# Designs tried in a protein design chat: VH-VL binders against q17rb8r558to768. Part 5

Target 1, 211 residues: q17rb8r558to768
Amino acid sequence: TAELSHLTKNVPIFVCTMAYPTVPCPLHVFEPRYRLMIRRSIQTGTKQFGMCVSDTQNSFADYGCMLQIRNVHFLPDGRSVVDTVGGKRFRVLKRGMKDGYCTADIEYLEDVKVENEDEIKNLRELHDLVYSQACSWFQNLRDRFRSQILQHFGSMPEREENLQAAPNGPAWCWWLLAVLPVDPRYQLSVLSMKSLKERLTKIQHILTYFS

## First folded at step 16 (VH-VL)

Design j05
Fold by OpenDDE, fold request of step 23:
Structure j05 (fold): chain C 211 residues (1-211), chain A 122 residues (1-122), chain B 108 residues (1-108)
Amino acid sequence: as target 1 above (211 residues)
Amino acid sequence: QVQLVQSGSELKKPGASVKVSCKASGYTFTNYAMNWVRQAPGQGLEWMGWINTWTGNPTYAQGFTGRFVFSLDTSVSTASLQISSLKAEDTAVYYCARDILGATFDNYFDYWGQGTTVTVSS
Amino acid sequence: SYVLTQPPSVSVAPGKTARITCGGNNIGSKSVHWYQQKPGQAPVLVIYYDSKRPSGIPERFSGSNSGNTATLTISGVEAGDEADYYCQVWDSSSDHYVFGGGTKLTVL
């Protein structure tokens, strides 16, 4: 099971929307190629595939997020509702095709840890500041919009004591990125970053715009 | 499809005022910043500033303070540029252009209006 | 103020390759974007983030950026490519978008 989590060769790629670590990503699958992909993922036991947005030059973006299949509901007409959650981020190394769906060789992304105590302190301060701003932003949203976000994405995750415990950093950052009404191209740039500081900085800029 | 449609050409006397409109469609207006770019006859593109479509806050480039006013009517997805106390040197084509989050990032203008010619002549 | 420098004009024969440069101090550390403007028309984005092509832009258009020079390359130039081309960056020091002076590409 652990070995399967490190699938890096010929990873099936679902080309659709942005996905993020720890963020639920429900899918309605109706295309035959993706139906096949999902079925194979289950049959092989991997229960994982990559999610990438479309790209005008390369069919799909250079960065994406793995999705873990939690549940699949098959409909009588052949469609399926797939319950997935974001896992590891990845960079595309090589693109391929298999039976109508895209594949990729990938490398996983992990945050670069900050070791300097002063830098850690500064990172914590930035983190707490941006988190506070995020909370404020969310609280000031219109009720309707707030309700929609909660319904679709759930509540904002709480702050973590150790900011560098997870390879993708704090979960609330990804939740926030998913709910912010910013262009996917910008979201993608944030997804590709291996610095929590840089992500927080960009997120803060987004919040500033929408505040 | 994303479209920015600007108001028609204007002929004004020195000292007069003009208001150029830019109507957006095909996307959520308040999620993207709106910029204004000027192009004098036979000259290059000059960035004038931008307006935050979410907050309504304008930011003006150097040289475009005072007589230039950016505004919004979000109900009709329209950005406007008003120029007061018009001068001959204000004669130019004015463009509205969309970007993601304004002049705070390494960003680009992915969609442009067709331009509005403003001619100031005595 | 940050300044972008472009040659005023470039001439190329049909089918050949045109290269339009955009000079700027340490421009390689910035993201450069390129716009095409045909006479009487609005600018059109042709390259963004140094080398990415928007939808509808032919593969003949490519971009690079390093050091103090960004370059827009148009291979297999066609008559329809005759236009003014502008480079653009964002300057963090002034919080301004900056355009180059523009280059007129003439197809001979």
Scores: ipSAE 0.714, ipTM 0.879, lowest interface PAE 0.7, mean pLDDT 94
Fold by OpenDDE, fold request of step 23:
Structure j05 (fold): chain C 211 residues (1-211), chain A 122 residues (1-122), chain B 108 residues (1-108)
Amino acid sequence: as target 1 above (211 residues)
Amino acid sequence: QVQLVQSGSELKKPGASVKVSCKASGYTFTNYAMNWVRQAPGQGLEWMGWINTWTGNPTYAQGFTGRFVFSLDTSVSTASLQISSLKAEDTAVYYCARDILGATFDNYFDYWGQGTTVTVSS
Amino acid sequence: SYVLTQPPSVSVAPGKTARITCGGNNIGSKSVHWYQQKPGQAPVLVIYYDSKRPSGIPERFSGSNSGNTATLTISGVEAGDEADYYCQVWDSSSDHYVFGGGTKLTVL
């Protein structure tokens, strides 16, 4: 379980790979700047930092995901293996730097809730359809690939009864996005979306391509 | 580094066939769609269609059905364009170009082959 | 079919700013991409998703898109910028990629 944080100013940013809500993100930290960052995160008690991919125009992407530190294993040579899990999504408002690592002022992202009953119904139908397609896709994967996914990401989360209970929507969507072999640029676009419908639509298109 | 390397120039007579190849490297071939773009001499770029590198399913743009065939050899990360029953108007430079998911989204072509000149002359 | 309209040519003096337009019906609702093509060479992506630059593309290159017009802007134009420039979109109605007619940029 990720600790809730309201940290929005000078959030330390790890620039590396895509991270997603509820999805495990193990890290091998060897760079001094990030070792420092991790230590500080632990010492201050926040046990959180942001993850962003690199960007061509900026030092890092405009969107990212908070990572909650679950466990840290320090190695004798100063490196660390960090067990993290995705928390809240965020948009970068301002970029900074502290002692060699990037920081950001951020705004947390939350899905916009659908209130109309007809829209909710349609959303549910789309959700169930895409979920079924995802299951089919995963089952039809080569055994080796399937095993790798399971080892790294775990099993696909089950469907949730309330699609709008979590501010980031259903967990299985993020799991799927993480395992789909689509370009990170596209993944980033999905991460930034506040509409579950739009995310599902894009995910469905990805599934279609890889089916 | 991502690279798309195409086969060399071709000189053909009308009615003949030609096959242009595009070999990809530096990335996972089957994770990105491959497009074909034609450019006649002194003219602009014209999209011909795309092929799904994961499924092998080709999609042809309007005007490029029948004589044009997209194919793959995934074992060597190669996409190919075959043109049959060549006509003089087929004289052009042909490009392969990579995008993310093909003509299903508002995608762009981030990497291009160097082009293959096909000249059809009697 | 969806049509993109570009001026055939644009001329600019070195060090000045060049603006190349791409017109299309409600193009502002689409994502526009731009390619540079120098003589005898393959096209090179210079702007994607209206305003994003690929790695290796100078900051002098920028893009915007609103209404019925997308614009590629090249500040501090250099002789090496002389090329043909093409805009490109995806047309959802036909599921086709569409290119503009191209604009020849001449550096005076």
Scores: ipSAE 0.722, ipTM 0.881, lowest interface PAE 0.7, mean pLDDT 94
Fold by ESMFold2, look of step 19:
Structure j05 (fold): chain C 211 residues (1-211), chain A 122 residues (1-122), chain B 108 residues (1-108)
Amino acid sequence: as target 1 above (211 residues)
Amino acid sequence: QVQLVQSGSELKKPGASVKVSCKASGYTFTNYAMNWVRQAPGQGLEWMGWINTWTGNPTYAQGFTGRFVFSLDTSVSTASLQISSLKAEDTAVYYCARDILGATFDNYFDYWGQGTTVTVSS
Amino acid sequence: SYVLTQPPSVSVAPGKTARITCGGNNIGSKSVHWYQQKPGQAPVLVIYYDSKRPSGIPERFSGSNSGNTATLTISGVEAGDEADYYCQVWDSSSDHYVFGGGTKLTVL
């Protein structure tokens, strides 16, 4: 049933950096354990693995994002270049280990939609305000910084007509989190949110600081 | 390893000025707000305000406008507090403390400097 | 100006549970953070967002917040827990951080 579709067992976890829905995450993989993990994901046909940032208390954070493998290039020196893009967000329910790499039982996250017409209007007004703030911030960047963002992350996604159509909310929010240099704990808080209103509020705080 | 290292203790006369420095290391200085907190002898902690390390804009708590000036030197990852026209009531330990995005929402101080004792005595 | 009220002192026997309160009008609607300050040292964060522990803080430290009272609870108190404890919030009306007056925990 739909209730059970949110649960997944023994997901392989790459412990490295923050990943976000819709955002490319190119990786250079050199450790034998992670080369094994990625090779297994290709061999089983799933072609995905979880990405979590490290955590000193629990080995890795309680929230992460699935990375979908687009391509893998094996280099002669033993490194692999892995092209990935962020997919579904998740919460870690239980931690495990397999052959030197981490695993987790996870629960997928998606936004809870608001249905009240007044709340939808207020959400749209907040969205447009924060989106305008993001555009202003991007336009006021020094040219070299803008070029670096474009090279690594691509262009900022355009605003979406239906703010609640995508299960993770608007793509531009995740792009912005990927390019802004905020504390990982704050990034994790935003990643974990199922309320678009709360996510936009947290993004506004980031933009206010860096503007 | 995040560290905030403050300048040494100061003994000053009334009417003088003092500058307390706070040098940050182990993180990108301009990505986190810097706060100043005062603790008078035998008293509790008193928030003085914060400075946005990205824009350089200071914000002062009530009672700390005028004689108290926050400043930055981002080239050496240093925040400074200058107190002019020192009075006996300024005798205290002064702390720098880091937070994530400043006093515009509910936030907390994750790292503190060791404190700088300023003593104002004739 | 928003006011946080803490008892000036709390005494507890080793191995027992200490409870340190932080009173404020509708403090349950705010996020409460707690700091430990040992004699002659800088404060250290021990609880943030009411109940979360930073890395390196033992599980016997816990926090709660509802109504007009937030509480820091230290179970199995040890001599090394002897310190001053401060609560802190953000006041939206002034955009100020506010500290409580502090509570001296004595381990007898």
Scores: ipSAE 0.694, ipTM 0.852, lowest interface PAE 1.1, mean pLDDT 92
Fold by ESMFold2, fold request of step 23:
Structure j05 (fold): chain C 211 residues (1-211), chain A 122 residues (1-122), chain B 108 residues (1-108)
Amino acid sequence: as target 1 above (211 residues)
Amino acid sequence: QVQLVQSGSELKKPGASVKVSCKASGYTFTNYAMNWVRQAPGQGLEWMGWINTWTGNPTYAQGFTGRFVFSLDTSVSTASLQISSLKAEDTAVYYCARDILGATFDNYFDYWGQGTTVTVSS
Amino acid sequence: SYVLTQPPSVSVAPGKTARITCGGNNIGSKSVHWYQQKPGQAPVLVIYYDSKRPSGIPERFSGSNSGNTATLTISGVEAGDEADYYCQVWDSSSDHYVFGGGTKLTVL
């Protein structure tokens, strides 16, 4: 079943919103084309599809995130409630269509690990600084905003001891990017980055604005 | 369909005050920074500063720290520039311009208002 | 106190390539953005982050930035490209945006 998790050809694409590794992405699906796409992913056992934001020139953005289906409810009124979580990030290589929904050939993205000991020390220092900013921002939120975040996204993930263990870097970074209402172009630039240092810097700019 | 619509031209005497408004539409107003840019007749663009639409905190460029006040009315998605004690040298076109996260790093202005001409004469 | 220097004017024949420069101390370490302003109109973004093109801007607009000079290049220049062009950066020492003085492009 692991081979089914590394699909790179004719991957079905849901064109809607930004999705991020490790972040839940609940969907209400009412369009026949996407209902078909979801049904097919379940029937074939892949239980995955890509999520991309729309693009005026190319139909959908050059970068996206795979969503893993955790649960689906097909409602009698024709809607589907789909519980997903973000997995691997990808770059779009080639675009296609199938039965009214988009498809893509893709390549998966992973962070480039920093190996130099001085550079990893600097990365740790930056990480701890930005993480502290995120905690302070969350601590100072008004109760109504905190409740909305908890309902839609859950709690901020715990700090990870090994910053570079996960292929996409620390989960709290993606959670924060999902929660803060920044411009989609900025979000997309962060999604496409393979550098944890650059991601942390971009997140710091967001926190500074909303703090 | 992002749009910034500014208030109409103003003719004022020295010593008066003026308020230029910039009404935003097509996006969530509090998620983007608002900048003010001045252009004197026949001259180039001059950045005046910005206002954080989330916190309401204004930041003024050097030379604009006295008579110039940035403010917000988020209920109507409007940023305003007020200039007090008007001088003839304040005669210019004033633009509002949007950026993503304000003047804390290498941002750019993706949308501009149409400009408001303020003329100060006596 | 960061200063951007642009030539006051550049003239180019139709169909040829225009190059508009923006000089600054170590400008190659900054991100440079470019705006087009036609008479009586607001500026419009044409290049951002040195070389990226917003949606709706023709491919004949391109940009580069290295050393002390950033350049806006317009290939296949058309009469409709006549405008003032401004470069802009962010100055980290002051947290200010800075504009160049502007360049009038004339297509003759």
Scores: ipSAE 0.710, ipTM 0.862, lowest interface PAE 1.1, mean pLDDT 92

Design j05
Fold by OpenDDE, look of step 17:
Structure j05 (fold): chain C 211 residues (1-211), chain A 122 residues (1-122), chain B 108 residues (1-108)
Amino acid sequence: as target 1 above (211 residues)
Amino acid sequence: QVQLVQSGSELKKPGASVKVSCKASGYTFTNYAMNWVRQAPGQGLEWMGWINTWTGNPTYAQGFTGRFVFSLDTSVSTASLQISSLKAEDTAVYYCARDILGATFDNYFDYWGQGTTVTVSS
Amino acid sequence: SYVLTQPPSVSVAPGKTARITCGGNNIGSKSVHWYQQKPGQAPVLVIYYDSKRPSGIPERFSGSNSGNTATLTISGVEAGDEADYYCQVWDSSSDHYVFGGGTKLTVL
């Protein structure tokens, strides 16, 4: 089971939308190739597959996020509603194909930890600042839009005490990235970053634009 | 399909004003910044600045302050450039260009208007 | 201000490879984007983030960026490739987008 959680070879890839660590990603699966993929994921016990956006140069983007299947509802007509949540980020090393769906050899991404006390302090300050900006942004949204976000993504995660406890950093950053109305190409650039500082910086720029 | 359609060519006298419009379609207008680029006859591309389509806040490049005004009509997904007190040196093709993202940070322009020729002549 | 330097012109025979350079101080640390502009037309994005191609751009177009020089490479040049090409970056110091002076590519 633990071994399956670290699948890095021939990972099935769902090419569709952006996915992010800890963020729910409900899917309506109707294409035969992906129906097969989901079924196999369950049967093999991995209950995971990668999510990548399409790419103009390649079949799918160089970076993505693993999705953990939490629940699957199979419909009589063969379609399925899949409850998934974002797991680990990954970089694509090699692309492949299996029975109509894409696969990839991947390496997982983790944030590089900051060790210097001064840098940690600075990072905390930046984090708190951007978090406050995020809260302000969300509070100032129109009611309709705010409600839609809450319905689809849930509430913004709380601020964390230890910013470097998780390999993907604070969860609220990913939630925010998911709800911000930015181009997937920009979101992808943030997803690929291993520096929390860099992610926060880009997120701050986005917030500034939409404020 | 993303499209930026600009207003037609303009012929103006020195001292007059001109307003160039850029109508966007095929995407959410307010999610992407709009840039303006000038190209004098036989010259290269010159970035004039950008406007935040979410807030309406314009930012002007060095050399394009004062007589140049960026504005929006979000109800019709249109960005506009107004040039007042026109000079001969304002003769150029003016382009609107969509920013790749909803922020101006290390970005590029993925879609361009067809350009509007403004000629200032006595 | 940050400056991008391009050669004014490059000539190439059909079927050969054209290379258009864009020089800038430590440009390798920036993202370089390239635009093609044919006579009487608006610029078209042909390369973004140093080496990525937009949809619809032929594989003949490629880009690289390192050190102080970015390069747009067009392999198997066709008559239709004759155009002006501009590199572009964002300068963090001035918070300005900066274009190169442009390079006229002539297909002989």
Scores: ipSAE 0.679, ipTM 0.873, lowest interface PAE 0.9, mean pLDDT 94
Fold by ESMFold2, fold request of step 23:
Structure j05 (fold): chain C 211 residues (1-211), chain A 122 residues (1-122), chain B 108 residues (1-108)
Amino acid sequence: as target 1 above (211 residues)
Amino acid sequence: QVQLVQSGSELKKPGASVKVSCKASGYTFTNYAMNWVRQAPGQGLEWMGWINTWTGNPTYAQGFTGRFVFSLDTSVSTASLQISSLKAEDTAVYYCARDILGATFDNYFDYWGQGTTVTVSS
Amino acid sequence: SYVLTQPPSVSVAPGKTARITCGGNNIGSKSVHWYQQKPGQAPVLVIYYDSKRPSGIPERFSGSNSGNTATLTISGVEAGDEADYYCQVWDSSSDHYVFGGGTKLTVL
């Protein structure tokens, strides 16, 4: 159907910043091309668009995250405040353009689940260690930095009982990536991963540096 | 527009000290690790160690744990290498080089300073 | 500590393919990065994570890594490619970065 084509074919792409599953991404939209893109997504009922960072070799990165529109507040001067949250991650297959904004054909990414009992045990041990490191890091932040994070990103999501229930893994991992000031290439590499073990390992490297 | 600009060449006598500076611009200095690399005349690259620009903690490669000191002045986005008790064998070009998260996993150096030649002669 | 071995020199005719090797025990389990250093200049990253090119590096630069050998390949070699080339890894045993000895590429 047309809805399936809109979800994976000619997907509208906002080229701006990193977005992550489950993480709010508030936007201030003033450019005519993006105002048009947002209006179209609302009018067609899809209420979604992709977010990718820019890329010097290609117009935008090979990986991104869908943003789900929660609210739109139109300002008197014609600008909009768009309240979004990250959804599914994707890989870019083909790039296009429509009426001044980028489009892409995409494939969605999901984590590969670990089924072996010993590997699940090791994964839980790694998770709990890295989660504890993240909590310790957050508790030791200067009050000003902690307050800025809480205001912009909200509280760190609670630990999830089933690490592999969500298709993108635990929400706290993505929250941490959103708040830590790490190089965009490192952020993109983590966004592209389908292994929770590899994601936790990369997050641990970040925490080690900033702790 | 990332740039690492090092201090000028130095001519020193044995036993003196030298301080090589590396001033960073075009990025947030404390978010990236800083490394030091030595290249003696006609020889290859030799990693000397790195400094964590967020914590200020230096790590020295084997053979560089004595007379070599890494330091920071984060207020001016500058990393420094001090070499004390200079010897003729310290004659080399010294590079600063940036990496993402330091020598705790398989990182690479994406930007290099232009190099500072230190010559030690009697 | 961990040792990387490179040939001291490689000569290649213009337009042909240069292959520069970096040998190490089980180097295929490591990520290999490559730097180009022209005379009197600082090194420049040309390949990272075995085979990825940073922005501005031509497609004719490529890399591979398996077993005990990593290889930097430069196709369609030009005179401007004359330089010293260094491989680099991270050694998990020491938490040290390690460079190869360097290979001088000559274009005749």
Scores: ipSAE 0.716, ipTM 0.867, lowest interface PAE 1.1, mean pLDDT 92
Fold by ESMFold2, look of step 16:
Structure j05 (fold): chain C 211 residues (1-211), chain A 122 residues (1-122), chain B 108 residues (1-108)
Amino acid sequence: as target 1 above (211 residues)
Amino acid sequence: QVQLVQSGSELKKPGASVKVSCKASGYTFTNYAMNWVRQAPGQGLEWMGWINTWTGNPTYAQGFTGRFVFSLDTSVSTASLQISSLKAEDTAVYYCARDILGATFDNYFDYWGQGTTVTVSS
Amino acid sequence: SYVLTQPPSVSVAPGKTARITCGGNNIGSKSVHWYQQKPGQAPVLVIYYDSKRPSGIPERFSGSNSGNTATLTISGVEAGDEADYYCQVWDSSSDHYVFGGGTKLTVL
């Protein structure tokens, strides 16, 4: 409770791209403000910051994903390569600024588990259907495009035995969002969902269009 | 900036054909669905259908399955509407409109072309 | 086929609030989008998913949707708001988009 309260106030925000749970997000950092932000996160031991896409009305989107720093490599030309991976999703409650970079008070998002036996069965059926559609789509890609995906994102994660075990649902869903070129507003909608059923439905719409 | 620029107005006689083009810029053309919307003079908006720009597959609303053909030229980011055997009631402004992922769920049109007036008169 | 019903016209004095309705059977279960069309121009999205505003649309535009009625509300109406307004939904039974008949907003 105390730890969650500390991690939810004045969280540093990198305003750049979409990030998703479990998905790597390599960054090239050259702006002094973001170099400062990242250095502070390392020095304080938190080793994480929020990632949000830009928004014309509010500077950055109302939803984002925490990035966990795995490694930082400084280049001779003054840039830094920051190796991160997506963690918890969040909703922005309040926006702020510190030393030129954005901050936010946030609340974390987790899926609401389905407990009814009939609904669990229906959820499993939907999941297996959509996962099969994703596999078929991936297998039918031209070899060049499949190789590019494998190179930049790795293999599609395998289906999980307990599809509700992880707080963000199955990892393959987030991998698919990272790979397919859908509008950021649609991506944000999926990121914000606490219902695995709704997320699978939205992913099915994406697969239908690109298949 | 996203733009949809349509071809110029057309004056046609009954029985002729017309092709209205819609050239997209400022985004990846094949990542968004393209819709066609008709507006007869003094009337409301009427959805005609859409084309999946990734697969090339068109879908037509009821009443638009015969003389109306949607097509693509992805090499120039252009969607086209062809109307054959023109009738006087085809006189209207024709709009192209973009949506996210097509008419398979509750989508909306975020960008519109400026419209192309097709007039069918003797 | 699904039908959306709008009043043909609404008149509002400058500075007052305009309410434009969109009626449909159980429209509250659907997502409603609204477009503004000024004379000689293409429609412009002003509200999507019942109540969300796209970038550049003033906060005085708002929307609601429940039961059999969706409503576009424009507070502090200005002369520049004079336009035709259309509601739009997706009908799951036909996989069709459906527009309302349009409402002409006149600012007296």
Scores: ipSAE 0.700, ipTM 0.856, lowest interface PAE 1.1, mean pLDDT 92
Fold by ESMFold2, look of step 17:
Structure j05 (fold): chain C 211 residues (1-211), chain A 122 residues (1-122), chain B 108 residues (1-108)
Amino acid sequence: as target 1 above (211 residues)
Amino acid sequence: QVQLVQSGSELKKPGASVKVSCKASGYTFTNYAMNWVRQAPGQGLEWMGWINTWTGNPTYAQGFTGRFVFSLDTSVSTASLQISSLKAEDTAVYYCARDILGATFDNYFDYWGQGTTVTVSS
Amino acid sequence: SYVLTQPPSVSVAPGKTARITCGGNNIGSKSVHWYQQKPGQAPVLVIYYDSKRPSGIPERFSGSNSGNTATLTISGVEAGDEADYYCQVWDSSSDHYVFGGGTKLTVL
């Protein structure tokens, strides 16, 4: 019964990989600490936990993404698969520990909407250009690579008529970041951004390199 | 751990060619750009250009568009610099240096090779 | 064709603060990166994006960038800081990386 917007204190943190809004993040879990963490989230009804990449200085990065638990499946080999999808992005305010796993106090992030008519026009133009680049990149992939992406990440989300309707911006941007193998520091920088214009610019740099 | 290991120093005569190699380890080679930087004796660092390790496309700085060729062997995570028709002015230390996505925006070099000294003398 | 200008040398007493400048037309609108090169060694990144330090670089290294001047500041200078220091930017008009001419830091 807990509301998603109320999870800001002592949030359980899985320290593993990058996660992004709207992007599936399947996990294979065998470590007792993370099995406990996930069981607790289900039993309390919150059904979510934070995902952060590791950090050499602070144990985990200053930014992350909440994962929403959809299903948990137990495998015959003693591992479990946790089916999750990315939700809200967050900034870490304070770090903690609970029973072997990390915790954090967090602040949620969302995009700042542009309201100036010239800026909206420029944003639409940039979006359409970068979206077209993304579509061209995807269409030019070898069939095997395309099928691997589709199986692991699903299809690229369709463009949205209202670019600023979602609090994290267009879903296809996050899908692209999940698929393209860019340096984690660059990925983390994009995750932390509240400007759709800046995010599209960074995505364009990635597409230019990998096209 | 990220490491760039360059080939050994070379002594050449004018008119010869040289190939400097830079072998990368500790990361996925094709996900990061490779740059070449020259340093003549007693002088500063001079950017020569970069090669996109994903596409194989080189970009050369002004003054390096002729006798200098960047190439890759991605099967062994190696970038190479070939200098043809060597001149005395080519005497320098040549460095390979990694950046994230190449010279298309504000990037920096996070890892460098140890340098390869090329000496051209008659 | 974008030019970065550094003084050829800076001398500083041990324990004092060294300031190494990097001049460029409107450099404050660019991101400045700094490298340390000790004799016979490859350059090492010490500051990126004007003021950020890579892991392993002491807090006494700091940077700033405004107007036409970026500055690398080394407080509490030690003998081990004696090196050549280079600034570097990306020039959007040419898509070129550009280095400054370098500054030799001497610890007297």
Scores: ipSAE 0.711, ipTM 0.860, lowest interface PAE 1.1, mean pLDDT 92

